# VHH binders against Putative glutamine amidotransferase MTH_191: the designs that were tried, part 14

Target 1, 304 residues: Putative glutamine amidotransferase MTH_191, of Methanothermobacter thermautotrophicus (o26293)
Amino acid sequence: CGIAGVVYKDGKLHSVGADMTRMLHALQHRGPDSAGFAIYGGLGLEENDYLLNIEVKDKPGLLDMVKETVELVSPIGSDEVIPSVENHIIYRCRITLESFSQLKPLIMDIDSIDDVIVLNGSHSFEMIKDVGSVLEIADRYDTWSKKGTHAIGHTRFSTESIVDRYHAHPFQSYIIPDITVVHNGQITNYWKIREPLERKGHIFETNNDTECIVHYVADKLASGYSLEEALEQSVKDMDGPFSYIVGTPQGVGIAKDQLGLRPGVMAENDEVFAVASEEVSLREVMDTSEVEQISPGEVRVYEI

## First folded at step 3 (VHH)

Design a12 (from v15 with I28T I31S S58D; framework vhh_vobarilizumab_d1)
Fold by ESMFold2-Fast, scan of step 3:
Structure a12 (fold): chain B 304 residues (1-304), chain A 119 residues (1-119)
Amino acid sequence: as target 1 above (304 residues)
Amino acid sequence: EVQLVESGGGLVQPGGSLRLSCAASGSTFSSYAMAWYRQAPGKGRELVAGISSGGSTDYADSVKGRFTISRDNAKNTLYLQMNSLRPEDTAVYYCAARIWEQTGYFDYWGQGTLVTVSS
């Protein structure tokens, strides 16, 4: 798998969708099976508005059921249907909720419909993830035109017989608003990390290491940690080999395990902070003669 | 706008106990992520304990089993019960709130309260 993140330091809109598309395409050799993006800052939603991404099997009446379920809670402000592979569509709609706390219950209600899976709901970022190559997904979702302040992304190589959209990165937690994770590697002490989180009330929907990471980070943030402190503690608590990137509404962080066996590099100038699995990805967004290797056990964070 | 005011610091003997309080303003205190930090003389600031809006707690290894963080949402107050105090617990203790919204977070700090553990 390949991971990447980019932040424009001025906090203004830049062509981060195009940037991330180029960064991930440079990492296509690391994972051809699926790709995903979290693009922050470009949606321009009003305070109580959210964007839902819903995977729906393309069969008569099913999309109508999804819309009816959403409309019990919120009028649909805008929507679109994006055709996908395997007789599925992605339904995107903008909704209004009284509070963030209503989002996860709505998602669970929609997920209860057979052959329907909510991929995410968000306010500050646009999630794009699907089966296919980076360029196929970029053309399908028009990532080239998408603007934002920062983005994270992933290319996936599946070791399982089925590659599905829900298990593609990024993964999101709903404990803290709009936190996303992309990950490369394994957590070898997985159940030692997961079991305490479950006792604290975290609900796990997969056995994915990436979901475990996003729950862990969200738990630390919900307990008053800064992003940097949460990542530093994760490196002490989690056994690798892994590297992962966290996206938040304020920025990006990367963490590398104590053994440092999974690659991670960074480059930084006055305009851009960028991190990735490989140097070729970084050169797609900045002109740099030297790239810094992220050391074993090291954490790097940039917040706007 | 959130204001945090710490109280309860002072001089205690090794093995003694202190209870720190942090009074917070704001109608949504019950939703805040709250934490206690400390800064010892000549050292950097470190997280001591954190508590979520749901009451889930987390502790630094150095204080686990000795300190208890709690909150009283009716009083808008955060507490740190400090037992079995040691000289190395001497520090200025800070109350912190991190308030997560869809567009990011707000980070609020108190001015700190001094705890001295000495014979």
Scores: ipSAE 0.550, ipTM 0.833, lowest interface PAE 2.2, mean pLDDT 88

Design a17 (from v15 with S52N S58D; framework vhh_vobarilizumab_d1)
Fold by ESMFold2-Fast, scan of step 3:
Formats: C-alpha cells, structure tokens, sequence
Structure a17 (fold): chain B 304 residues (1-304), chain A 119 residues (1-119)
C-alpha cells in the first residue's frame, strides 16, 4: 500500500485534488486495487450540513429506499449518482443535522438496508474511495478539479473482493469531527490497543488495523491531546511495522513505528508540507532535493 | 470561550501529596476535553493527564498509578490528585481545555501553578 499527504502552508484553496492524484499515481505500483482521498477545506458546506457517501447495489427500488430513509431525518439538499463497477453506484447527498453527534446514528440506520453500505459522512472534507486505479477513480470522481487546503490519500493492494470499497482507506472516526487515517502496515499488538478502547465505549465495525488507529487517535484527541502528542504516544503504544497519516480539519500528521520497517519520507518548503511512502510521490508537488527520511519512531505534523 | 484558573500548588516533601484545582468560567465546562500539562525548568511542556467530556481518563506513563485526574461538572472544576510525589515532578502545572469542532480545535490555557517537591 502507498500513503501520501500534502498541506499548503498559506491555508488557502489550492488544487490539492490534482496534487494528490499525481502523488498517488506515482505510488500505483504499491497498490493497484483501490484508492482513496480525503480532501479538506474545499467542500464549503454551510454550518450543520454534511455530505454522505453511500454504496448502493444497482437494483430496482433500492436507491429510492435509501433516499426515503435519509428523508425521515433530513431533507436532501443536493445529490448525485456516480456509476461504479460490479453493478454498484455511489450515491452522494447533502443533508442537515443539528450536530455531528447525530451523524453516526443516521449512518447506522442507512447501513441496516440490505445491499447498502455508508462509506462515510463528513462536514469539512470530501471522501473519495473506490475500486480501480488512481487515474480511473480520478476520472470517475473528477479529483483533478477539487480544491482544498490539504489532502491525504492511499493506494491499496488487496487479495480481497474487488467490490470491497468500505475497507479502502481513508477510515474515519465519528467521535471527533472529520478525523481520517490512511495506513500502511500492521499493528502486531492489535487487541492490546483495541480492548481498552472498547471498554471506553468505542465501537469497532471491522478487525482492520486502520480502524484501530483512527479510534486510538480520536480517543487521544478527545482526551485533550494535541495531534502531535497523540501521534507521539501512538508510536510508544503500538507495535509495528506501520506508517500512517492522519487528516484533520487543521492539518496532517505522519507517524512511523519504532521498528522503522515501513517507508515514510517528507519534504517541506515555503509553500508546502508533504509526506509519502516514497520520494517519487513528493516529486509530484516539489523539488526532491529537500527530501528527508522519517526516522523510526518519528512523528511530523503540520497544522494550518 | 473559557477562562481557566489553577490553584493548589506549593512546596511539598518527597513522598507527599498535593491536590491541584482548575476553576473554569465562560462556556459550558462539560463539553470540553480537559488536561493537565507541566513544564519543568529548562524543558518543554508535557501532557500529564487528560479527561474527556464523558469522564474517561488517560495518563502519561511517568505518573500512571500516582496521579488521578477528575472533573466536577456541577462545580466547573478540574482536579489533579498527586500522590507519592518525587523531585522530578517539580514543574509549573497548567490546566488546558480543548474542544474539537468541524472547523478544527480551540484550546484554552490557565496561567499555571508552581509545584516544588523538595526537602
């Protein structure tokens, strides 16, 4: 798998969708099976508005049932259908809720419909994840035109079903607003990390390491940690090998485990902070003469 | 907005105990994540303990088993009970309040209270 993140330091809108598309395409050899993006700052939603991404099997009446379920809770402000592979569509709609805390219960209600899976719901970022190559997904979702202040992304190698969009990265937590994770590697002390989080009330939907990471980070942030402190504590608590990137409304962080067996590099200039699995990805957004290897156990964060 | 005022610092002997308080005013206290940080002379600020809005706690390894963080939402007050104090616990202790919103996080800091552990 390949991971990447990019932040424009001026906090203004830039063509981060195009940047991330190029960064991930450079990592295509690490994962040809699916790709995903979290693009921050460009969605421009009104307060209390959220964007849902829903995977729907393309069969009669099912999309109507999804829309009806959403409309029990919120009028649908705008929506679109994006064709996908294997007789599936992605239904995207904008909804209004009183608070972020109402989002997860709504997602669970929609997920109760057979052959329907909610991929995510968000306010400050746009999630795009699907089966296919980076360029196929970029054309399908028009990532080239998407603007934002920062983005993270992932390319996936999998021996699993080609229709498994839900397990593609990024993963999101619903405990803290709009926190996302992309990850490469494995947590070898997985249950040692998961069991305390479950006792604190975190609900796990998969046995995926990436979900464990996003719950861990969200828990630390909810407990008063800064992003940098949460990542620093994670490399002490979690056994690798892993590298992961976190996206938040304010920026990006990368953490590398103490074994240092999964790659991670960074580059920084006056305009941009970028991190990735490989230097070729960084070359898509800046001159590579400034590339640093991220050391075992090291954490790097940029917040706008 | 939240304003935070720490109290309870002072001189204490090694092995002794001390309780710090942080009084919050302004916004609704119960919705904030709360934390205690400390800064020893010549060192950076470090997290000591955190508590979320639901009351779940988290501790730095160096204080686990010795310190207890707690909150009283009715009194808008955060506490740090410090037991088995060591000279290396000498620091200015800061109260912090943090809230994560969809646009990012907001944090607020107290002015700090000095704890000296010495004979």
Amino acid sequence: as target 1 above (304 residues)
Amino acid sequence: EVQLVESGGGLVQPGGSLRLSCAASGSIFSIYAMAWYRQAPGKGRELVAGINSGGSTDYADSVKGRFTISRDNAKNTLYLQMNSLRPEDTAVYYCAARIWEQTGYFDYWGQGTLVTVSS
Scores: ipSAE 0.497, ipTM 0.809, lowest interface PAE 2.6, mean pLDDT 88

Design a21 (from v15 with S52T S56E S58N; framework vhh_vobarilizumab_d1)
Fold by ESMFold2-Fast, scan of step 3:
Structure a21 (fold): chain B 304 residues (1-304), chain A 119 residues (1-119)
Amino acid sequence: as target 1 above (304 residues)
Amino acid sequence: EVQLVESGGGLVQPGGSLRLSCAASGSIFSIYAMAWYRQAPGKGRELVAGITSGGETNYADSVKGRFTISRDNAKNTLYLQMNSLRPEDTAVYYCAARIWEQTGYFDYWGQGTLVTVSS
């Protein structure tokens, strides 16, 4: 798997979708099976508006059932259908909720429909994840035209015969809004991390390590940790080998486990902070020979 | 918003103990994560100990086993029990309250209280 993140330091909109597409394409050899993006700052939603991404099997009446379920809770402001592979579509819609706390219950209601899976719901970022190569996904979703202040992304190598869209990175937690994770590696003390989070009320949808990481980070942030403090504590609590990148509305962070067995590099100039699995990814957004290896147990964060 | 006022600092000999208090006012104390930070002369602020709204604690390696953070939500007060004090613990100690909002974390800081460990 390959991971990448990029932040523009001026806090203004830049072509981060195009940047991340190039960064992930440079990492395609690490994961040809699926790719995903979280693009922050460009969505431009009003207070209490959210974007849902819903995987729907292409069957008569099924999309209508999804729309009816959404409309019990919220008017649909805008929507689109994106054709995907395997006789599926991705339905994207803008909704308005009275509070963030209504989002997860709505997602659970939609997920209860057979052959329907909610991939995510968000306010501050646009999630794009699907099966296929980086360039196939970029063309399907028009990532080239997407603007934002920062983005994170992932390319996946699957050991399974088929790739599940829901299990592609990025992953999101709904304890607090708009926290995303992409990761490479394994959490070897998974249940020691998961069980306390479940006791606190976190709802796990998978047995995926990435979901465990995003729940952990979201829990720390909800508890008042800064992003840097949350990542530093995760390195102490979680056993590797892993590297992961977190996206938040404020910025990007990367963490490597104490053994440092998974790659991670960074480069920075006056305009851009970038992190990735490999140097070739960094060169897509920055002309630099000044690349740093991220050390075992080290975290690096940039916040706008 | 929350306002924080530290107390309990002072001069103590090596091996001694002090208990710091932080009184909070203005907002619902129980929803905030709380922390103690310190700043020695010529150094940046560093985290000493933290406690979540749910009561889970974390400590800097240099103070583990010696310091205990606790909170009393009924009294809107945060405590730091400092045992086996060492000269390198000399610093201004700051109380901090944190909450995550949709756009990031928000910190509220107290004025600080000086702890001097010297014979």
Scores: ipSAE 0.000, ipTM 0.280, lowest interface PAE 12.8, mean pLDDT 85

Design a27 (from v15 with Q102G T103N G104K; framework vhh_vobarilizumab_d1)
Fold by ESMFold2-Fast, scan of step 3:
Parts: structure tokens; sequence; C-alpha cells
Structure a27 (fold): chain B 304 residues (1-304), chain A 119 residues (1-119)
């Protein structure tokens, strides 16, 4: 798997979708099976508006059932259908909720429909994830044209997980808004991390390590940790090998396990903070002479 | 915006107990994630315990099983019950509040209360 993140320090819109597409394409040899993006700052949604991405099997009446379920809770402001592989479509719609607390119950209602899976619900980022190569996904979703302040992304290869849109990175938690994670590696003490989170009320949809990481980070942030503190504590609590990147509305963080068993590199100048699995990815946005290795157990964060 | 005022610090012998309180004013308390941090002499500030707006709690390994964080939304107050106190718990304890507003978080801090654990 390959992971990447990029932040423009001026807090203005830049072509981060194009940047991330190039960064992930450079990492395609690490993961040909799926790719995903979380692009922050470009949606421009009103305070109570959310974007849902819903995977729907392409069969008669099913999309109508999904729309009817959404309309019980929220008017549909705008929507679109994006064709996908394997006789599936991605239904993307904008909704308005009275509070963030209504989002997860709505997602659970939609997920209860057979052959329907909610991929995410967000306010400040656009989620794009699907089966296929980086360039195939870029063509389907027009990632080249997408603007934002920062983005994180992933290319996937795994022998232990299901290859589908639901298990593609990034993963999101719904304890607090708009926290995403992309991950390379494994958490060897998975159940020691997961069981306490489940007792606290976190709902797990998969047995994927990346989902465990996003719930852990969201729990720490919700409990008053800074992003840097949450990542530092995760390095102490989680056994690798791993490297992971977190996206938040404010920026990006990367964490590397205590033994440095998975690659991670960073580059920073006055305009850009970028992180990735390999230097070839960073070449797409920066001069490689500025690349630094992330040390074992090291955490790096940039917040706008 | 919220203002935070800590109380309940003092001198206590090893093995003793203290309850810290943090009174919040200026905003609706229930929407904030709350935390206790401490800073010991010659050390940086560290997180002790946190509690989300929904009531989920988290603790530093050094205090787990000894300290309990809780909140009373009706009284706009955060508590830290500290049991089995040790000399290494000696520090200034700070109350902190975090809120997510739109796509940003904002942190607010109290002035701190001194806890001294000495024989």
Amino acid sequence: as target 1 above (304 residues)
Amino acid sequence: EVQLVESGGGLVQPGGSLRLSCAASGSIFSIYAMAWYRQAPGKGRELVAGISSGGSTSYADSVKGRFTISRDNAKNTLYLQMNSLRPEDTAVYYCAARIWEGNKYFDYWGQGTLVTVSS
C-alpha cells in the first residue's frame, strides 16, 4: 500500500486533487487494487450541509429506495450518479441535517438496505474511493479538477482484506466531524485497541486495521487531545509495522511505528507540507533534495 | 467562547485523594470536549484525562485506575477525582475545553491549580 498527504500553508484553494493524483500514481506499484482520496476545503458547504457517498448495486428500484430513505430525514439538495465497476453505481447527494448527531443514524438506516453501502458522510472533505488504478479513478471522478487546501490519499494492495469500495481507504469515524485515515501496514495488537473503543460506543463496520486507527484517533480528539498528542499516544499504544496519515479540517498528520518498520518520508518548504510512503511521490509536488526520512516512532503534523 | 476556572488543588500526603473542579462560563458547556492536563516542575505539559461532549473518557497510562474524569452538564462543571496520589503526581493541573465549529477546532484553557503530593 502507498499513502500520501499534502497541505498548502496559505490556507487557500490549490489544485490538490491533481497533486494527489500525481502523488498516488507514483505509488501505483505499491497498490493496484483500489485508490482513495480525501480532499479538504473545496466543497464550500453551508453549516448544516453534508455530502453522502452511497454504493448501490445497479438493479431496478434500488436507487429509488435509497432516495426515499434519505428523504425521510432530509431534503436532497443536489445529487448525481457516478457509474462504477461490477454493476454498481455511486450515488452522491447533498443533505441538510439539524445536527451532526443525526448523520450516523441516517447512515445506519441506509446501510440496512440490501446491496447498499454508505461509503461516507462529510461536511468539509470530498471522499473519492473505488476499485481500480489511480488513473481509472481519476477519470471516473475527475480528481484532476478538484481544488482544496489539503488532501490525503491511498493506493491499496492487501492479501488479508476484501477488495471492494467499502474496504478502500480513506476510512472515517463519526464521533467527531471529518476525521479520515489512510494506512500502510498492520496493527498486531488489533483487538487490544478495538475492544476498549467498542466499550466506549464506537461502532465498527469492518475488521480493517485502518478503521481501528480512525476510531482511535477520533476518540482521542473527542477527549481533548491535540492531533499531535493523539498520534504520539497511538505510537505508544499500537504495535506495528505501520505508517498512517490522518486528515482533519485543519490539516494533516503522519505517524510511524516505534521500530520504523514501514516507510515514510516528508518534505516541507514555506508553501507546502507533504508526506508519503516514498520519495517518488514527493517529487510530484517538491524538489527531492528537501526530502527527510521519518524516524521510528516519529509524528509530524501540519495544521493551517 | 468559554472561560474556565479550576479549584480543589492543595497539599496532600501520598496515598491521599483530591477532587479537582473546573467551572465553565460564557458558553454552552455540554457541547465541549473537556480535558485535564498537568505540568510538573521541569517537564512539559501532558494530558491526564479527557471526556468528550458525549461522555467517552480517555486516560494517560500513568493515572488509569487511580483518576476518574466526569462532567455535570447541569452545573457546567468538569471534575477530576484523584485517588492513591503519588509524589510524581505533583503538578499544576489545567482544565481545557475543545469545540468543533464548522471545520475548525478551538481550544480554551484555565489558569491552573497546584497539586502537591508530599510526605
Scores: ipSAE 0.000, ipTM 0.468, lowest interface PAE 11.1, mean pLDDT 86

Design a28 (from v15 with I99T Q102G T103S G104K F106T; framework vhh_vobarilizumab_d1)
Fold by ESMFold2-Fast, scan of step 3:
Structure a28 (fold): chain B 304 residues (1-304), chain A 119 residues (1-119)
Amino acid sequence: as target 1 above (304 residues)
Amino acid sequence: EVQLVESGGGLVQPGGSLRLSCAASGSIFSIYAMAWYRQAPGKGRELVAGISSGGSTSYADSVKGRFTISRDNAKNTLYLQMNSLRPEDTAVYYCAARTWEGSKYTDYWGQGTLVTVSS
């Protein structure tokens, strides 16, 4: 797997979709099976508006059932159907909710429909994840044209032979808005981390390590930790080997476990902060030979 | 927006106890995640304890079992009960609030209250 993140320091819109596409394409050798993006700052949604991404099997009446379920809670402001592989479509719609607390219950209602999986619901970022190469996904979703202030991304190597969009990175938590994680590696003390979070009310949909990381980080942020403090504490609490990148509305962070067996590098100049699995990815967004290896147990964060 | 004012600091002997308070004004307190941070002389600011809007708590290893964070939403007040105080607990203690407005979060900070643990 390969991970990447990029932040423009001026807080203005830049072609971060194109940047991330190039960064992830440079990492394609690390994971050819699927790719995903979280692109922040470019959606321009009103405060109570959210974007849903829903995987729907191509069966008569199924999409209509999805739309009816959404319309019980919110009018659909805009929508589109993106064809995908294996007789599936991705249905994207913009909705309006009274509060963020209504989002998770709606997602659960939609996900209860057979052959329907909600991939995410967000306000500050656009999530794009699917099966295929980075360039195939970029063409399908037009990532080249997408603007934002920052982005994170992932390329996945899977030993499984099935289409599985839901388990592609990024993962999101619904305890607080718009926190995403992309990850490479494993958490060897998984249940020691997960069980306390479940007791605090976190709902886990999978046994995936990446989901555990995003719930952990969201929990720390919700408890008043800064992003840097949350990542520093995660390195103490979680046993690797892992590297992960977290995206928030304010910026990007990267963390490496104490053993440092999974790669992570960074480069920074006056305009850009970038992190990735490999140097080749960083060179896609800046002209620099000043690349830093992230040390075992180290975290690096940039917030706008 | 919210304003935070800490109180309850002072001089205490090792093994003693203090209760810090943080009064919040200007917004609905119950929606905020709240935390206590401290900054010891010559050191950076560190998280001591956090509490979510729903009441879930988190503690630094150095204070776990000795300190208790709590909130009273009716009084818009955050508390830190500090027991079995040690000289290394000497620091300025800061109250912090985090709120979410749509997809963005904002952190608010108090001015701090000094705690000195000395014989």
Scores: ipSAE 0.000, ipTM 0.226, lowest interface PAE 15.4, mean pLDDT 84

Design a31 (from v15 with Q102H T103G G104K; framework vhh_vobarilizumab_d1)
Fold by ESMFold2-Fast, scan of step 3:
Structure a31 (fold): chain B 304 residues (1-304), chain A 119 residues (1-119)
Amino acid sequence: as target 1 above (304 residues)
Amino acid sequence: EVQLVESGGGLVQPGGSLRLSCAASGSIFSIYAMAWYRQAPGKGRELVAGISSGGSTSYADSVKGRFTISRDNAKNTLYLQMNSLRPEDTAVYYCAARIWEHGKYFDYWGQGTLVTVSS
């Protein structure tokens, strides 16, 4: 798998969708089976508005059932259908909720419909993840045109016979708003991390390491940790090999395991902070001879 | 906008105990994540303990088993119970409140209260 992140330091909108598409395409040899993006700052939603991405099997009446379920809670402000592979569509809709606390219950209600999976719900970022190569997904979702202040992304090599969208990165937590994770590697002490989080009331929907990471980081942030503090503590608590990137409304962070067993590099200039699995990815967004290897156990964060 | 005022600091002997309080005003306390930080002379600020709006707690490794963070939403007050105090716990202790609004985290800080652990 390949991971990447990019931040524009001026906090203004830039072509981060195009940037991330090029960064991930440079990492395509690491994972050809699926790709995903979290693009921050470009949605321009009003305070109480959210964007839902819902995977729906292409069956008569099923999309109508999804829309009816959403409309019990919120009017649909805008929506679109994006055709996908394997007789599925992605239904995207903008909704208005009175509070963030209503989002997870709505997602659970939609998920209860057979052959329907909510991929995410967000306020400050746009999630794009699907089966296919980076360029196929870029054309399908028009990532080239997408603007934002920062983005993170992932390319995946599937070890399973079926590549599903739900298990593609990024993963999101609903404990704290708009936190996303992309990850390369394994957490070898998985149950040691998961069990305490479950005792605190966190609900796990998969056995994926990436979900465990996003729950862990969200828990620390919800408890008053800064992003840097949360990532530094994760490196002490989690056993690798791993590297992962976190996206938040304010920026990007990368963490690398104590033995440095998964790659991670960074480059920075006056305009851009960028991190990735490989140097070739960084060169797609800046021309620099000052690429820095992220050391074993090191954490790097940039917040706007 | 929330205002935070710490109290309960003072001089205590090694092995002793202190309870710090942080009184919040100006906003609805229960929606904030709360934390205690400390800053020893010549060092940067260090997170000591955190508590979510839902009551989930987290602690720095150096204080696990000795310190307990708690909150009383009816009184708009955050507490830090400090037991088995050590000279290295000497620091100014700060109360912090954090909330996510409009896509960003906003932090609010108190002025701090001095804790000195010495004979």
Scores: ipSAE 0.027, ipTM 0.555, lowest interface PAE 7.4, mean pLDDT 86

Design a36 (from v15 with F106Y; framework vhh_vobarilizumab_d1)
Fold by ESMFold2-Fast, scan of step 3:
Structure a36 (fold): chain B 304 residues (1-304), chain A 119 residues (1-119)
Amino acid sequence: as target 1 above (304 residues)
Amino acid sequence: EVQLVESGGGLVQPGGSLRLSCAASGSIFSIYAMAWYRQAPGKGRELVAGISSGGSTSYADSVKGRFTISRDNAKNTLYLQMNSLRPEDTAVYYCAARIWEQTGYYDYWGQGTLVTVSS
C-alpha cells in the first residue's frame, strides 16, 4: 500500500486533485488493486449540506429504493450516477440535515438495503474511492479537475483475489465531523485497542485495522486532544508495523510506529507540506531534494 | 466563546491528594470537550486527561489509575481528582475547552493553577 498527503499553507484552493493523482500514480507499484482520495476544502457546501457516496449494485429497483430512503429524511439537492466495475454504480447526492448527528442514522438506514453500501457522508471533503488503478479512477471521477486546500490518498494492495470498495481507504469516523484515515501496515495489538473503544460505545463495522485507527483518533479528538496529541498517543498505544495519515478540515497528520518498519517521508517549504510512503511521490508536488525520513515513533502535523 | 478559571492548586506532600476545579462561564459548557494540561518548569506543556461532551474519558499513561477527570454540567465545572501525587507531578495545571466544528477545532484556555509536590 502507498499513502500520501499534501497541504497548501495559504489555505486557498489549489489543484490538489491533480496533485494527489500524480502522487498516488508514483506509488502505483505499492498497490494496484484500488485507490482513494479525500479532497478537502473544494466542495463549498452550504451549512447543513452533506454529500453521500453510495455503492449500489446495478439491478432493477435498487437505485429507486436508495433515493426513496434518502427522500424520507431530506430532499435531494443534486445527484449523479458514476458507472463502476462489476455491475455496480456509485450514486452521489447532496442532502440537507438539521445536524451532523442525523448523518450516521441515515447512513445506517441506507446500508440496511441489500446490495447497497454507503461509502461515506461528508461536509468538508470529497471522498473518491474505487477498484482499479489510480489513473483509471482519476479518469472515472475526474480527479484532475478537483480543487481543494489539502488532500490525502491511498493505493491498495489486497491479499484477496478481489477487493471491495468499502474496505478501500480512506476510512471515515462519524463521531467527529469529516475525519479520514489512510493507512499502510498492521496493528498487532488490535483487540487491546478495539475493546476499550467498544466499551466507550464505538460501533465497529469491520475487523479492519484502518477502521480501528480512525475510531481511535476520533475518540481522542472528541475527548479534547489536539490532532498532534492524538497521533502521539496512538504511537504509544498501538503496536506496528504501521504508518498512517489523518485528514481533517484543518489539515493533515502522519504517524509512524515505534519500530519504523513502514516507510514515510516528508518535504516542506513555505507553500506546501507534503508526506508520503516514498520520495518519488513528494517530487510530484515539490521541486526539492530536501526530503526528510520520518523517524520511528515520529508524528508530523500541518494545520492551516 | 468560553472563559475558564482554575482553582485548587497548592503545596502537597508525596502520596497526598488534591482536587482541581475549572469554572467555565460564557458559552454553554456541556457542548465542549474538556481537558487538563500541565507544564513543569523548563518543560513543554503535556496533556493529562480529557473528557468528551458525553462524558467519555482518556488519560495520559503517566497518570492512569491515579487521576480522575470529571465534569458537572449543572455547575459548569470541570474537575481533576489527583491521588498518590509524586514530585514529578509538580507543574502548572491548565484547563482547556475544545469544540469540534466542520471548520475545525476552537480552543479556549485558562490561566493555570500551580501544584507543588514536595516534602
Scores: ipSAE 0.371, ipTM 0.747, lowest interface PAE 2.9, mean pLDDT 88

Design a37 (from v15 with Q102K T103S F106E; framework vhh_vobarilizumab_d1)
Fold by ESMFold2-Fast, scan of step 3:
Structure a37 (fold): chain B 304 residues (1-304), chain A 119 residues (1-119)
Amino acid sequence: as target 1 above (304 residues)
Amino acid sequence: EVQLVESGGGLVQPGGSLRLSCAASGSIFSIYAMAWYRQAPGKGRELVAGISSGGSTSYADSVKGRFTISRDNAKNTLYLQMNSLRPEDTAVYYCAARIWEKSGYEDYWGQGTLVTVSS
């Protein structure tokens, strides 16, 4: 797997979709089977508005049932259908909720429909994830034209048991808004981390290590930790080997485990902070010979 | 807007106890994530303990088992019970409120209260 993140330090909109597409394409040798993006700052949604991404099997009446279910809770402000592979479509719609707390219950209601999976719901970022190469996904979703302040992304080497859209990175937690994670490696003390989070009310939908990381980070942030503090504590609590990147509305962070067996590098200048699995990815967004290896147990964060 | 006012700091001997309070102004205190931070002389601020709007708690390794964070939503007040105090706990303690919103988070800070652990 390959991971990448990029932040423009001025907090203004830049072509981060194109940047992330190039960064992930440079990492395609690490994971050719699926790719995903979380692009922050570009949606420009009104207060109380959210974007839902819903995977729907191409089956008569099913999309109408999805729309009817959404309309019980919210009018649909705008929507679109994106054709996908394997007899499925991606339905995207903008909705308005009274509070963030209504989002997860709505997602659960939609997910109760057979042959329908909600991929995510968000306010501050656009989620794009699908089966295929980086360039195939970029063309399908037009990532080249997408703007934002920062982005994170992932390329996946598939296994038989986890080859689908929902299990592609990034993963999101719904305890707090708009927190995403992309990850490379494994958490070897998985159940030691997961069981306390489940007791606190986190709902796990997979046995995926990445979902465990996003719930852990979201829990720490919700408890008053800064992003840097949350990542520093994760390195102490979680056993690797791993590297992961977190996206929040404020910025990006990367953490590397104490064993240091999974790659991670960074570079920055006056305009950009960038992190990735490999140097070739960083060179897609800046010209630099000053690439820094992230050390075992190290955390790096940039917040706008 | 959120305003936070800390109280309860003072001088205490090693092994002693103190209870810090943070009074919050705001229309809906119960939705805030709350935390205690501290800053020792010549050091940066560090998280001591946090409590979410849902009531889950977390603690820095250095204080786990000695400090307890709690909240009283009816009184709009956050507490930190500090037991078995050590000289290295000497710091200015700050109350913080984190409000997670759709566009991110904002932190609000109190003015701080000094805790000195000395002979």
Scores: ipSAE 0.000, ipTM 0.194, lowest interface PAE 16.5, mean pLDDT 84

Design a38 (from v15 with I99Y F106R; framework vhh_vobarilizumab_d1)
Fold by ESMFold2-Fast, scan of step 3:
Structure a38 (fold): chain B 304 residues (1-304), chain A 119 residues (1-119)
Amino acid sequence: as target 1 above (304 residues)
Amino acid sequence: EVQLVESGGGLVQPGGSLRLSCAASGSIFSIYAMAWYRQAPGKGRELVAGISSGGSTSYADSVKGRFTISRDNAKNTLYLQMNSLRPEDTAVYYCAARYWEQTGYRDYWGQGTLVTVSS
């Protein structure tokens, strides 16, 4: 797998969708089977508006049932259908809620429908994740034209003959608004991390390491930690090998385990902060002479 | 806006106890994540303990088992019960409030209260 993140320091809109597409394409040798993006700052939603991405099996009546479920809670402001592979569509709709706390219950209601999976719901970022190569996904979702202040991304290699969209990165938390994680590697003390979080009331949907990471980070942020403090504590608590990147509405952070066996590099100049699995990815957004290897146990954060 | 005022600091002997309080005013206290930080002379500020709006707690390794963070939303007050105090706990203790919005976070800080652990 490959991971990448890019931040423009001026806090203005830049072509981060195109940047991330190039960064992830440079990492295709790490994972050609699926790719995902979280693009921050460019969505431009009104207060209390959210964007839902819903995977729906292409069968009669199912999309109508999804729409009816949404309309019990919110009017649908705008919507679109994006054709996808494997007899599925991605239904994308804009909704209005009274508070962020209503989002996860709505997602759970939609998920209760057979052959329907909510991929995410967000206010400040656009989630794009699907099966296929980076360039196939980029063309399908038009990532080349997408603007934002920052983005994180992932490209995946499946060890099974198929991959699925729900388990693709990024993963999102709903405890803190709009927190996302992309990850490469393994948490070898998984249940030691998960069990305390479950006792605190976190609900896990999968047994994936990436979901565990996003719950952990969200828990620390919800408890008053800064992003940097949360990542520093994760490196002490979690056993690798892993590298992961967190996206928030304010910026990005990368953490590398104590053994440092999974690669991670960074580059920075006056305009851009970028991190990735490999130098070749960083070259797509800046001069290679600025590349620095992230050390074992190191955390790097950039916030706008 | 949130205003935070700490109290309860003072001089205490090693092995003693202190309870710090942080009174919040100006905004709805119950929605904020709250934390205690400390800063010893010549050192950077470090997180001591945090508590979510729902009451879930986290502690720094150095204080686990000795300190307890709690909140009283009806009184708009955050507490830190410090037991088995050590000389290395000597620091200015700061109350912090953080609220995560869809566009990022807001944080607020008190002015601090001095805790001195000395014989």
Scores: ipSAE 0.440, ipTM 0.783, lowest interface PAE 2.8, mean pLDDT 88

